# VHH binders against UPF0159 protein Ta1429, part 12

Target 1, 206 residues: UPF0159 protein Ta1429, of Thermoplasma acidophilum (q9hib2r271to476)
Amino acid sequence: EKVRLIKYSNEREEMQKVLALLMYPFAEDASGIISRIKAMELSEASAILERIRDLRKNRRMKVGRPFEAVNYVFEVTTNYGAFRDLQRHRFLSIVRKPLTVSYGFDVPPIIAKMPDLSEEYAEAMKDAERVYRIIKERYGAWIAQYAVPFAYRYPVVFTTNLAEATYFIELRSTPQAHFDLRDIAIRMYNEIKSVHPSLAGIIKFV
Short names: E, the ipSAE of ESMFold2; O, the ipSAE of OpenDDE; V2, 0.75 times the mean of E and O plus 0.25 times the DockQ between their complexes.

## First folded at step 8 (VHH)

Design n1 (from m1, 17 letters changed; framework vhh_8fcz_2; at its last look DockQ between E and O 0.01; V2 from the best seeds 0.00; counts 0 for: pae E 22.4 > 2, placed apart)
Fold by OpenDDE, look of step 8:
Structure n1 (fold): chain B 206 residues (1-206), chain A 122 residues (1-122)
Amino acid sequence: as target 1 above (206 residues)
Amino acid sequence: QVQLVESGGGLVQPGGSLRLSCAASGRTFSEYAMRWVRQPPGKGLEWVSGITGSGGLTSYADSVEGRFTIIRDNDKKMVYLQMTSLKTEDTAVYYCAADYYEGNTLYVSDYEGQGTQVTVSS
């Protein structure tokens, strides 16, 4: 899978944290808030989140610090070229291995539309693979990275939180975004929604 | 410059295990990525394994993946190669090398050590 959510917490527990943090500024102490939240029904919690969602009128209105308490770990596989754009987002705490040719490569759409050029492109990528393997055998994986073209797929793992994910997804899911990043953003949204259907509601502008 | 001394080689039967050691001298050991290379009889040098300065990333040649483990101790200025399930084709002189990273540029050092002989034979 291109995007995989590999680590997340129980939605109920996460909702409780978020609600506690949302209510804290209006409470006398943290203990009282925790007690109140623990006693709250899930339906009531969801209703509060819906209200928060409804307060957002546009994507420039940030969801706020309380939603930073919800953390995710993603594995994302895109080509190295696209990854270079992805890594510019500061919210990503990226853990990655050296570049490799082991995961295949993408053919740019403009090239894919031309059969002859597509074939030539594929051959060139295979040549690069051969060179990579030669270098790796002699000098190791780190030096071999220099032989890896941008089109090769590059799985990485990164951590983020719901606030940051919301920002990214709403930004990159727009028609103006590069299609690779848009795809990643939408997939991330779907992954979050699948495990946190109530919390995912805060991501309004997708 | 980091001086390196390899040790731990010997004669072992197929399926056996050995642990190689590389002792490094110098003040900035953690700034160097370490790698093991080997030279089989009558063949050229081949890369075996590498580890980053912090020890956070490791890599292996396909031929040794799953059998060898590279480990480093920055406090002791040591790098190790744990070899398991040894094969006859693993017979070689093994060398340790230190590589320096400056930004995204890797500076590969020459092999200065004498190496350690590993012989896998029944």
Scores: ipSAE 0.008, ipTM 0.211, lowest interface PAE 9.3, mean pLDDT 88
Fold by ESMFold2, look of step 8:
Structure n1 (fold): chain B 206 residues (1-206), chain A 122 residues (1-122)
Amino acid sequence: as target 1 above (206 residues)
Amino acid sequence: QVQLVESGGGLVQPGGSLRLSCAASGRTFSEYAMRWVRQPPGKGLEWVSGITGSGGLTSYADSVEGRFTIIRDNDKKMVYLQMTSLKTEDTAVYYCAADYYEGNTLYVSDYEGQGTQVTVSS
């Protein structure tokens, strides 16, 4: 539920699109390339993608623009602080609700390590919930959302492509990344890998 | 690097109960926030439950709320997932994961163990 891949296309068709875009500029005969790619077995296409993966020596070497042709829609349930950081990456569309207390809240790892502060944090969150419910009953959800601390979770839907997902995942999967974004990045990687195992290989620096 | 070992899976009828265990190796287990995730057949990973290092805060996915309970025992370095009222859609491989800071570096354990299989069928 934290990260759900809710829309994707058939992997073979996506691989054919990527390969066509990668190979076409270097072919003297466009019809020959199209015919070759249409006849290509999945294992052969996968081997070509592994070769392209091998050429990337570090995460600063971006995947090529042909990988922008592979599109995904994700639903991510996370706290608002993590969502604001997520917004810094390129996404095609975002759909969200007003903030609410319905999805629970996160305790930052540093606070979670300190029992007395964890209890104070939880009490503050309960107080905010009480205020939210009072305001919601009187003024509705749109006004009440301003009483919701950023630690509360909510679902957002966004679209991305494999090139941008690779950039995000490789950037945010490092140990230096904030926990929430690292967790989202790793979960996005696993979701892509589960439906597009061959294409996921391009995501090298996880 | 933290090693996590899941166990306790099995075959259960709908409505049945099962308790999963996650054994952690490491000297500062109480600093770990712990999570259970699952992978249903042919699907991606799905978050199930989480618990803070102190145990003071728990959270659950909507689909398991009221049926599953996450429990930790910091002395034994264990996290459990007590599952009741199991449904066929709970069938999955279950993994545990942890996160913590070492200095200013955030460490997240990978979901690279074998996991433990839970199968709910009549």
Scores: ipSAE 0.000, ipTM 0.084, lowest interface PAE 22.4, mean pLDDT 77
ESMFold2 (binder alone), look of step 8: mean pLDDT 78; pTM 0.781

Design n2 (from m1 with S54Y; framework vhh_3k1k_2; at its last look DockQ between E and O 0.77; V2 from the best seeds 0.00; counts 0 for: pae E 7.9 > 2)
Fold by ESMFold2, look of step 8:
Structure n2 (fold): chain B 206 residues (1-206), chain A 122 residues (1-122)
Amino acid sequence: as target 1 above (206 residues)
Amino acid sequence: QVQLVESGGALVQPGGSLRLSCAASGRTFSEYAMRWYRQAPGKEREWVAGITGYGGLTSYEDSVKGRFTISRDDARNTVYLQMNSLKPEDTAVYYCAADYYEGNTLYVSDYWGQGTQVTVSS
């Protein structure tokens, strides 16, 4: 799978944590606001988050630091070119494997539309695979990875939070974004939405 | 460990309705978040709908909003996908998935059943 959500936390508990952090600056005391939020119905908590979402009028308006408290672990399998751009965004940690030819390669959409050029592209990738295998046998995988073209895929695991994920998704899901990053952004959004339907509402500009 | 069995797939005319079921066996079902996915021939598996544990909050992929409804019966350890106003592009094998708790953290299960085939054609 290109994007897999590996780990997340229970949405009700995460919503309560976010609401407590959002409301604390305006509360007389911390224990009172925590008690009120713990007693809050799920539907009421969801409605509050929806109202906060509605206050964001454009993607330049940040979601706020309380949403940093919601954390996710993702695995992304994509070409190295896209991953290089992905890693330039702020993420908590990234764990990767050496580059390899084992996961196949991507063909850029404009090349994919042209059958003759697609054939030439695929032959170039096969040539690189042959060189990679020779170097790997002689010098090992770490050295051989330098022979792997950016079009080849490999899996990486990274952590992020809802605030950073919102920023990334809203930035890269626009039609103007590079096709690979847009695809990753939309898939991340759908994964978050599938497990955190109320919290995902804060990701407004997809 | 949870075992999941999908059922209810059939051949249906465009505009028709169908209800899919996903029966779960194992530990307490109410602790799981449940999701439906589908996979058309030659395409990647795509998320369709999800429902949280305990609270029963639902979410849907944009193309199925208003047409599909996910629900759960925790007493019978079953999640349902009610599919209305079916279109040819809904043709796919449908799978359910469960995410389990370990402490306060939910983990996405990597288990997939065989799925159930839905075909929408004249």
Scores: ipSAE 0.016, ipTM 0.552, lowest interface PAE 7.9, mean pLDDT 82
Fold by OpenDDE, look of step 8:
Structure n2 (fold): chain B 206 residues (1-206), chain A 122 residues (1-122)
Amino acid sequence: as target 1 above (206 residues)
Amino acid sequence: QVQLVESGGALVQPGGSLRLSCAASGRTFSEYAMRWYRQAPGKEREWVAGITGYGGLTSYEDSVKGRFTISRDDARNTVYLQMNSLKPEDTAVYYCAADYYEGNTLYVSDYWGQGTQVTVSS
């Protein structure tokens, strides 16, 4: 899987948490907020989130700190080239292993459409793989990374929160974004939406 | 350990309807959030629809909104995908996936079914 949601929390509980934090600036104390939230129907909670969503007129209007309370763990597989762009997002806490040739490689669309170049490209990748294996055998996996081309797929795990995810998704889902990251962003959005249908509503600009 | 078995895939004409089923076994079904995915030829697997555990909240990928409906029957440990107004672009192998609750935390299961083939063609 290109994008896999590994860990998340129950949406109802997460919504209550977010609502409590949203309401806190306008409440006398936290205990009152908790009581109110506990008495609140899920539909009402969702409605409040929808209103918050509606307040956002553009992606530059950030969702705010309350949404940082909702956490996700993702495994994402993209090529190392695209990963190098992904890792620039410092809000993603990325954990990764050494580069390897074990997960296959991507072929640029323009090359894929040209049979001769596609074949040559594939041969080049095979050569790289051979070199990688030689180096790995002699010097270990960490040194062997030098032989791995950007096109090779590179699974990584990262942790993030809903606010950060919102920012990333709304930014990288735009037409201006590289197509690899756009794909990742949209898939991330869908994964979040699949488990947090109400909370995902805060991600408005996809 | 959870086992998933998809069924209901078939060849249909554009505009037709199908209902897919995914039967879960091995654990309490109600504890799981269930999702449908599909993989078309030469394409990556993509999410289609989801339904949360216990609450049964549903969500859909944009291209299937209004056409597909996900539902679950906890008594039968089964999740369904009603697909209406099918299009050729809906042609794919459809998979169901299950997540499970442990306390307040959901974990994505490594369990997938074998998939069921849906082909929409005139």
Scores: ipSAE 0.807, ipTM 0.925, lowest interface PAE 0.6, mean pLDDT 92
ESMFold2 (binder alone), look of step 8: mean pLDDT 78; pTM 0.785

Design n3 (from m1 with S54D G55S; framework vhh_3k1k_2; at its last look DockQ between E and O 0.83; V2 from the best seeds 0.00; counts 0 for: pae E 2.6 > 2, unsure alone 64.0 < 65)
Fold by OpenDDE, look of step 8:
Structure n3 (fold): chain B 206 residues (1-206), chain A 122 residues (1-122)
Amino acid sequence: as target 1 above (206 residues)
Amino acid sequence: QVQLVESGGALVQPGGSLRLSCAASGRTFSEYAMRWYRQAPGKEREWVAGITGDSGLTSYEDSVKGRFTISRDDARNTVYLQMNSLKPEDTAVYYCAADYYEGNTLYVSDYWGQGTQVTVSS
């Protein structure tokens, strides 16, 4: 799987948390908010989130701190080249292993369309794999990383929150984004949407 | 440990309909958030639809909105995907996934079924 949502919380609970935080600036105390939220129907909660969504006119309007309370753990598999770009996003708390040739490699679309070049590309990757294995045998996996081309797939795990995910998804789902990151962004959005149908609504500009 | 078995896949013409089923076993079904995925030839697996375990809320990938409907029968430990107005681009192996609750936290299951083949062709 290119993008896998590993861990998340119950949407109802997360919605209640977010709503409580959203309402807090306008309430006298937290206890009153909790009582109100507990009495609130799910449909009403969703409606409030929709109203919040509707207030966002562009992606530059941040969703706010309350949405940082919703956390996700993702496993993402992209090539190391794309990962290097992904890694620049500060919102990701990334846990990673040494690079390896074990997960296959991506072929750039323009190369894939050319049979001869595609074959040559594949052979080059195989050569790299051979070198990697030699180095790994002699010097270990950590040193062997130097032999891994950018095209090789690189699974990583990271944690994030809904606010930051929103930012990333809305940014990287645009046509201006690199196609690899765009794909990741859209898949992340869909994974979030799949488990948090209401909360995902806050991600408006995809 | 959860076992999933998908069924209902078939060859249909464009505009046709199918209903897929996914039978789950091993845990309390009501604790599962259920999702359908599909993988077309030469493409990555993609999410299609989801239904939550707590509230039964549904969600859909944009390309299937209005055409597909996900539902669940907890008494039968089964999730369904009603697919209407099928298109050739819907051709894929369809998989179901189950996420399970631990407290208020959900975890994605490592268990996948064998999938069921859906082919839409004139």
Scores: ipSAE 0.562, ipTM 0.825, lowest interface PAE 1.0, mean pLDDT 90
Fold by ESMFold2, look of step 8:
Structure n3 (fold): chain B 206 residues (1-206), chain A 122 residues (1-122)
Amino acid sequence: as target 1 above (206 residues)
Amino acid sequence: QVQLVESGGALVQPGGSLRLSCAASGRTFSEYAMRWYRQAPGKEREWVAGITGDSGLTSYEDSVKGRFTISRDDARNTVYLQMNSLKPEDTAVYYCAADYYEGNTLYVSDYWGQGTQVTVSS
């Protein structure tokens, strides 16, 4: 799996937190807001989120800070080139593994459509795998990772929130985005939608 | 952990309908989020539909929205995927998955059974 959602929180609880934060500036105390929101009908909560979605006319209109309260843990398995770009986004924490040959490699689309070049590319990857295994045997995995070409994949675990995920997904899901990042963005969106169908509505420009 | 068994896959002509079932053994689905995935030959597994545990909210991948319906029957401990207006691109092995609570946190199961084959022949 290229993108795996690892953990999340109950949507009703997450919606309650977001709504409490949205309403707090307009109320006399926090205790009363929490009680009212806990009693709120799910359909009303969903309707409020839909109104917020409707107010966002373009992707430059960012989601508000209350959506930072919704957290996710993802594991993304991707090539090193795409990982470098992924790292530029404000993810809360990142845990990486050493590069290995165990997760396979990606073939760039331009190479994939050229049979002779595809064969040469595959041979180069086989050679790199052989060198990696020799170095790992002699010097260990940390040194061996320098023999792994950028096309090889490896898993990265990170935490993000719905506000940052919305920004990443809306930025990278466009047709103009690099294919690797676009694919990750769309898969993250689908994973969030699968567990948080109401909250995922805030991710409008996919 | 919950053990899940998919069934109901068949060969169907385009435009046809099927209902897939996902039966649990051991415990109920009523408190857990449930999802359907599918995997065509040579492709990665992709999410199809989901239903939340305590609110029953449903969600769908864009290409199946309006054609597929996920539902649950807590008395039978079963989740269904009703598939209407089937297309050749719906051909895949279909899998179900249930997430589980540990404390207040939900964790996505990474167990996959054998699934059930759906073939839409044109």
Scores: ipSAE 0.391, ipTM 0.758, lowest interface PAE 2.6, mean pLDDT 84
ESMFold2 (binder alone), look of step 8: mean pLDDT 77; pTM 0.773

Design n4 (from m1 with R27F E31S; framework vhh_3k1k_2; at its last look DockQ between E and O 0.94; V2 from the best seeds 0.00; counts 0 for: pae E 6.8 > 2)
Fold by OpenDDE, look of step 8:
Structure n4 (fold): chain B 206 residues (1-206), chain A 122 residues (1-122)
Amino acid sequence: as target 1 above (206 residues)
Amino acid sequence: QVQLVESGGALVQPGGSLRLSCAASGFTFSSYAMRWYRQAPGKEREWVAGITGSGGLTSYEDSVKGRFTISRDDARNTVYLQMNSLKPEDTAVYYCAADYYEGNTLYVSDYWGQGTQVTVSS
């Protein structure tokens, strides 16, 4: 699975937290806000979030600090080539293992459409795998990374928050983004949406 | 032990309807979010629909919005996917997934059923 949501919190609690933070600048104290929010129906909370969403006119209007309070843990599997772009997003706290040939590899679409080239590509990947295994046996997994082609799939885990996820998803879901990352972004969005249907609404430009 | 069993898959014509069921056991069903996924041949598994545990809020992938409906029966420990206006592109193995709570934090279950095959073809 390319994108797997590993950890998240109850949406109701997260919504209340976000709303409290949103309202704080306009309130006397946090206690009063919490009391009001606790008395608020979930539908009303959702409506408020929708209104906030509607205020965003473009993706450059960031959702703000309150949404950083909502945290996610993802496992994402993309090829190492695409990962190199993913890791440039500094707001993603990525935890990673050494590169390996254990998770298969992606075939570029242009190559996949050409049977002869596809076969040659596959053979090349097999050769790389052989070399990787030899190096790994002699020198260990860390050194063996040098033999792993960019096309090989590379599962990583990262932590993020809703604000960061929003930024990433809206940026990488655009037609200008590389198709691998676009796929990841859209899948991330869907995973968030699957567990946080109201909060996911803040991710407007997908 | 946690167990999920999907059923209801069949061969149907375009425009047809199916209702999938996922029977869950081994955990407190009512507290957990449930989701449907599907995997078409040669494609990656993708999320289709979700329903939260406590509020029963539903969400759908864009391609199935308006056509599919997810629901749950906590008394029967079952989640359903009503699929209407089926299209050939809906052909896939459909899987059910469950999440579980530890405190206020949900963990995504590693448990998947065997899936149920849905084939939409004329």
Scores: ipSAE 0.645, ipTM 0.866, lowest interface PAE 0.8, mean pLDDT 92
Fold by ESMFold2, look of step 8:
Structure n4 (fold): chain B 206 residues (1-206), chain A 122 residues (1-122)
Amino acid sequence: as target 1 above (206 residues)
Amino acid sequence: QVQLVESGGALVQPGGSLRLSCAASGFTFSSYAMRWYRQAPGKEREWVAGITGSGGLTSYEDSVKGRFTISRDDARNTVYLQMNSLKPEDTAVYYCAADYYEGNTLYVSDYWGQGTQVTVSS
């Protein structure tokens, strides 16, 4: 799977956390706000989130710090080039393995349309695989990584929150984004939507 | 051990309808979120629809919204996907998945059935 949502929390309780944090600056104390929010109907909570969504006029208007309270764990299997772009989002806590040849490689779309060049490309990737295996035997996996072309795939686990996910998804789902990151962004959005249908509404500019 | 069995897939003409079922066992069904995914040949598995355990809130991937309806029958431990106005691009193997609670945290299950084939063709 290219994108898996591994861990999330119950939506009602996540909504309650977000609403408590949104309302706290206008409240006398935290206990009173928590009690009020726990008594709130789901339809009322959803309506408040819809209003917050409506106030965002464009993707440059940030979602707000209370949405940082909603956390997710994702696993993404992608090529190393796309991984480098993911790392530029400093708010992602990333756990990775050494690069390997074990997960196969991607063929660029332009090359894929040229059968003879596709075969030469695949042969070059097989040559890199052979070199990787020789180096790994002699010097170990960490050194052998340097023989792995960027087209090879591997899984990465990272954590994020709804505010940072919104920023990433809205930035990378545009037509101007690199196709790998755009696909990852759309898949992350769908995974969040599947488990947090009300909270996913804040991700407006997809 | 969790067991999920999908059924109801068939060959259907464009514009037709099908109803898929996913029978669940080995867990307390009403406490779990349920989701449908599909996988076309040569493509990666993609999310289609979801329904929460608490409150029964539903969500849909944009291309199926308005055509597909997810529902659950907790008494029968079954989740359904009603598919209307089917198009050739809906052709895929359809899978259901269950997310389980440990404490207050939901974990995406690695358990998938064999799936059920839906083919939309003249």
Scores: ipSAE 0.036, ipTM 0.556, lowest interface PAE 6.8, mean pLDDT 82
ESMFold2 (binder alone), look of step 8: mean pLDDT 80; pTM 0.800

Design n5 (from m1 with A98R; framework vhh_3k1k_2; at its last look DockQ between E and O 0.85; V2 from the best seeds 0.00; counts 0 for: pae O 4.3 > 2, unsure alone 64.96 < 65)
Fold by ESMFold2, look of step 8:
Structure n5 (fold): chain B 206 residues (1-206), chain A 122 residues (1-122)
Amino acid sequence: as target 1 above (206 residues)
Amino acid sequence: QVQLVESGGALVQPGGSLRLSCAASGRTFSEYAMRWYRQAPGKEREWVAGITGSGGLTSYEDSVKGRFTISRDDARNTVYLQMNSLKPEDTAVYYCARDYYEGNTLYVSDYWGQGTQVTVSS
């Protein structure tokens, strides 16, 4: 799985939290707002979120701090080259491990279309694996990672929030984005939509 | 983690319809989000449709929206996928999945059963 959603929270509860944070600055009475939001039907809450979505006219308009209250944990597996670009985005926490040959490697699309070059590419990756395993046996995994080409896949677990996820998805789903990051962005969007169909509506520019 | 049993897959002609079923165990079925995935030969497993617990909100991958409908029968602990206007591209093994609570947090289950084969052949 290139993108795997690991954990999330119940959508009704998350929508109530977001709405409370959105509405409190404009309320005269905090207890009245909280009571009304708790009594609100899910369809009514969804309609309010859709109206907030409509206020966003382009991807440069941020979704706002209340959406930082909605959190997700993802595991993303992509080649290490693409991972370096992924790191430029603010993720709340990242669990790292050394590079390894265990998750296979990616073949660039242009190379994949050329059988002779694809075979030569695979041979180079196999040679790197051989060197990696020799170094790992003698000096351990942390040193051996220097022998791993960037085409090898690198899984990472991170926590993010809906505001940051929206920014990442809308930025990287554009045709100008590198194909690896665009694919990750679209897969993250689908994972969020699968568990938070109403909140995912705020992610407008996919 | 509960056991999930998919059924209803068949060979069908393009434009046809099928209804898949996923039977689940557990006393609190209505609280859990349920999802359908599919995996075509040589491809990664992909999300198809989801239905939330407690509110019953549905969501769909773009290529199936308007053709597929997910539903649930909480009394029978079953989720369904009604598939209409089937295309050869819908050929795949279909799997259901259930998320679970740990405390107040939902976790996506990594359990996969045998699935049910859907073949759309012209």
Scores: ipSAE 0.364, ipTM 0.748, lowest interface PAE 2.9, mean pLDDT 84
Fold by OpenDDE, look of step 8:
Structure n5 (fold): chain B 206 residues (1-206), chain A 122 residues (1-122)
Amino acid sequence: as target 1 above (206 residues)
Amino acid sequence: QVQLVESGGALVQPGGSLRLSCAASGRTFSEYAMRWYRQAPGKEREWVAGITGSGGLTSYEDSVKGRFTISRDDARNTVYLQMNSLKPEDTAVYYCARDYYEGNTLYVSDYWGQGTQVTVSS
């Protein structure tokens, strides 16, 4: 699985948290907010989020700090080349293992369409794998990383929040984005939607 | 350990309808989000629909939105996927998944069913 949402909180609780934070600037005190939130139906909470969504006219209008309260943990598998681009996003708190040849590799589309080149490419990857294994045996996994081509898939875990995810998804889901990141962004969006259908509404520009 | 059993897969014509079921073992079914996934031949598994435990909110991937409906019967520990206006592109093995709680945090479960084959063909 390319994108897996590993960890998240109950949407109702998260919505209440977000709403509390959203309402705070306009409320007299926290106790009043809590009372209101407790009495609020889920539909009403969703409606408020929808109104907030509707206020966003473009992706440059950020969702705001309240949405940073919603946290996610993702496992993402992309090739190391694409990962190198992904890791440039500072909003991702990435935890990773050494590179390996254990998860297969991606074949560039242009090569995949050419049988002869595809075969040659595959052989090259096999050679790299052999070298990796030799190095790993002699010097360990950390040194063996040097033998891993960029095309090899590289599962990583990272943490983020809804505000950051919104930014990333809206940015990287655009046609201008690299296709690998676009794919990741869209999948992330869908994963969020699957567990937080109301909150996901704040991600408007996908 | 939770077991999931999918059923309802069949061969249908384009434009047809089908309802999938997923029966989950265990207790406190209502507390867990349920998801449907599908895997077409030669493609990776993709998320199709989700329904939350608390509140029963639903979500769908764009390609099935308006055509598929996910629902649940907590009394029967069952989640359903009503599929209408089926297209050949919907041909896949459909899988059910359940999340789980650890404290106040939800996790994507490793629990999957065996899948049920849906084939849409004229």
Scores: ipSAE 0.028, ipTM 0.490, lowest interface PAE 4.3, mean pLDDT 89
ESMFold2 (binder alone), look of step 8: mean pLDDT 78; pTM 0.779

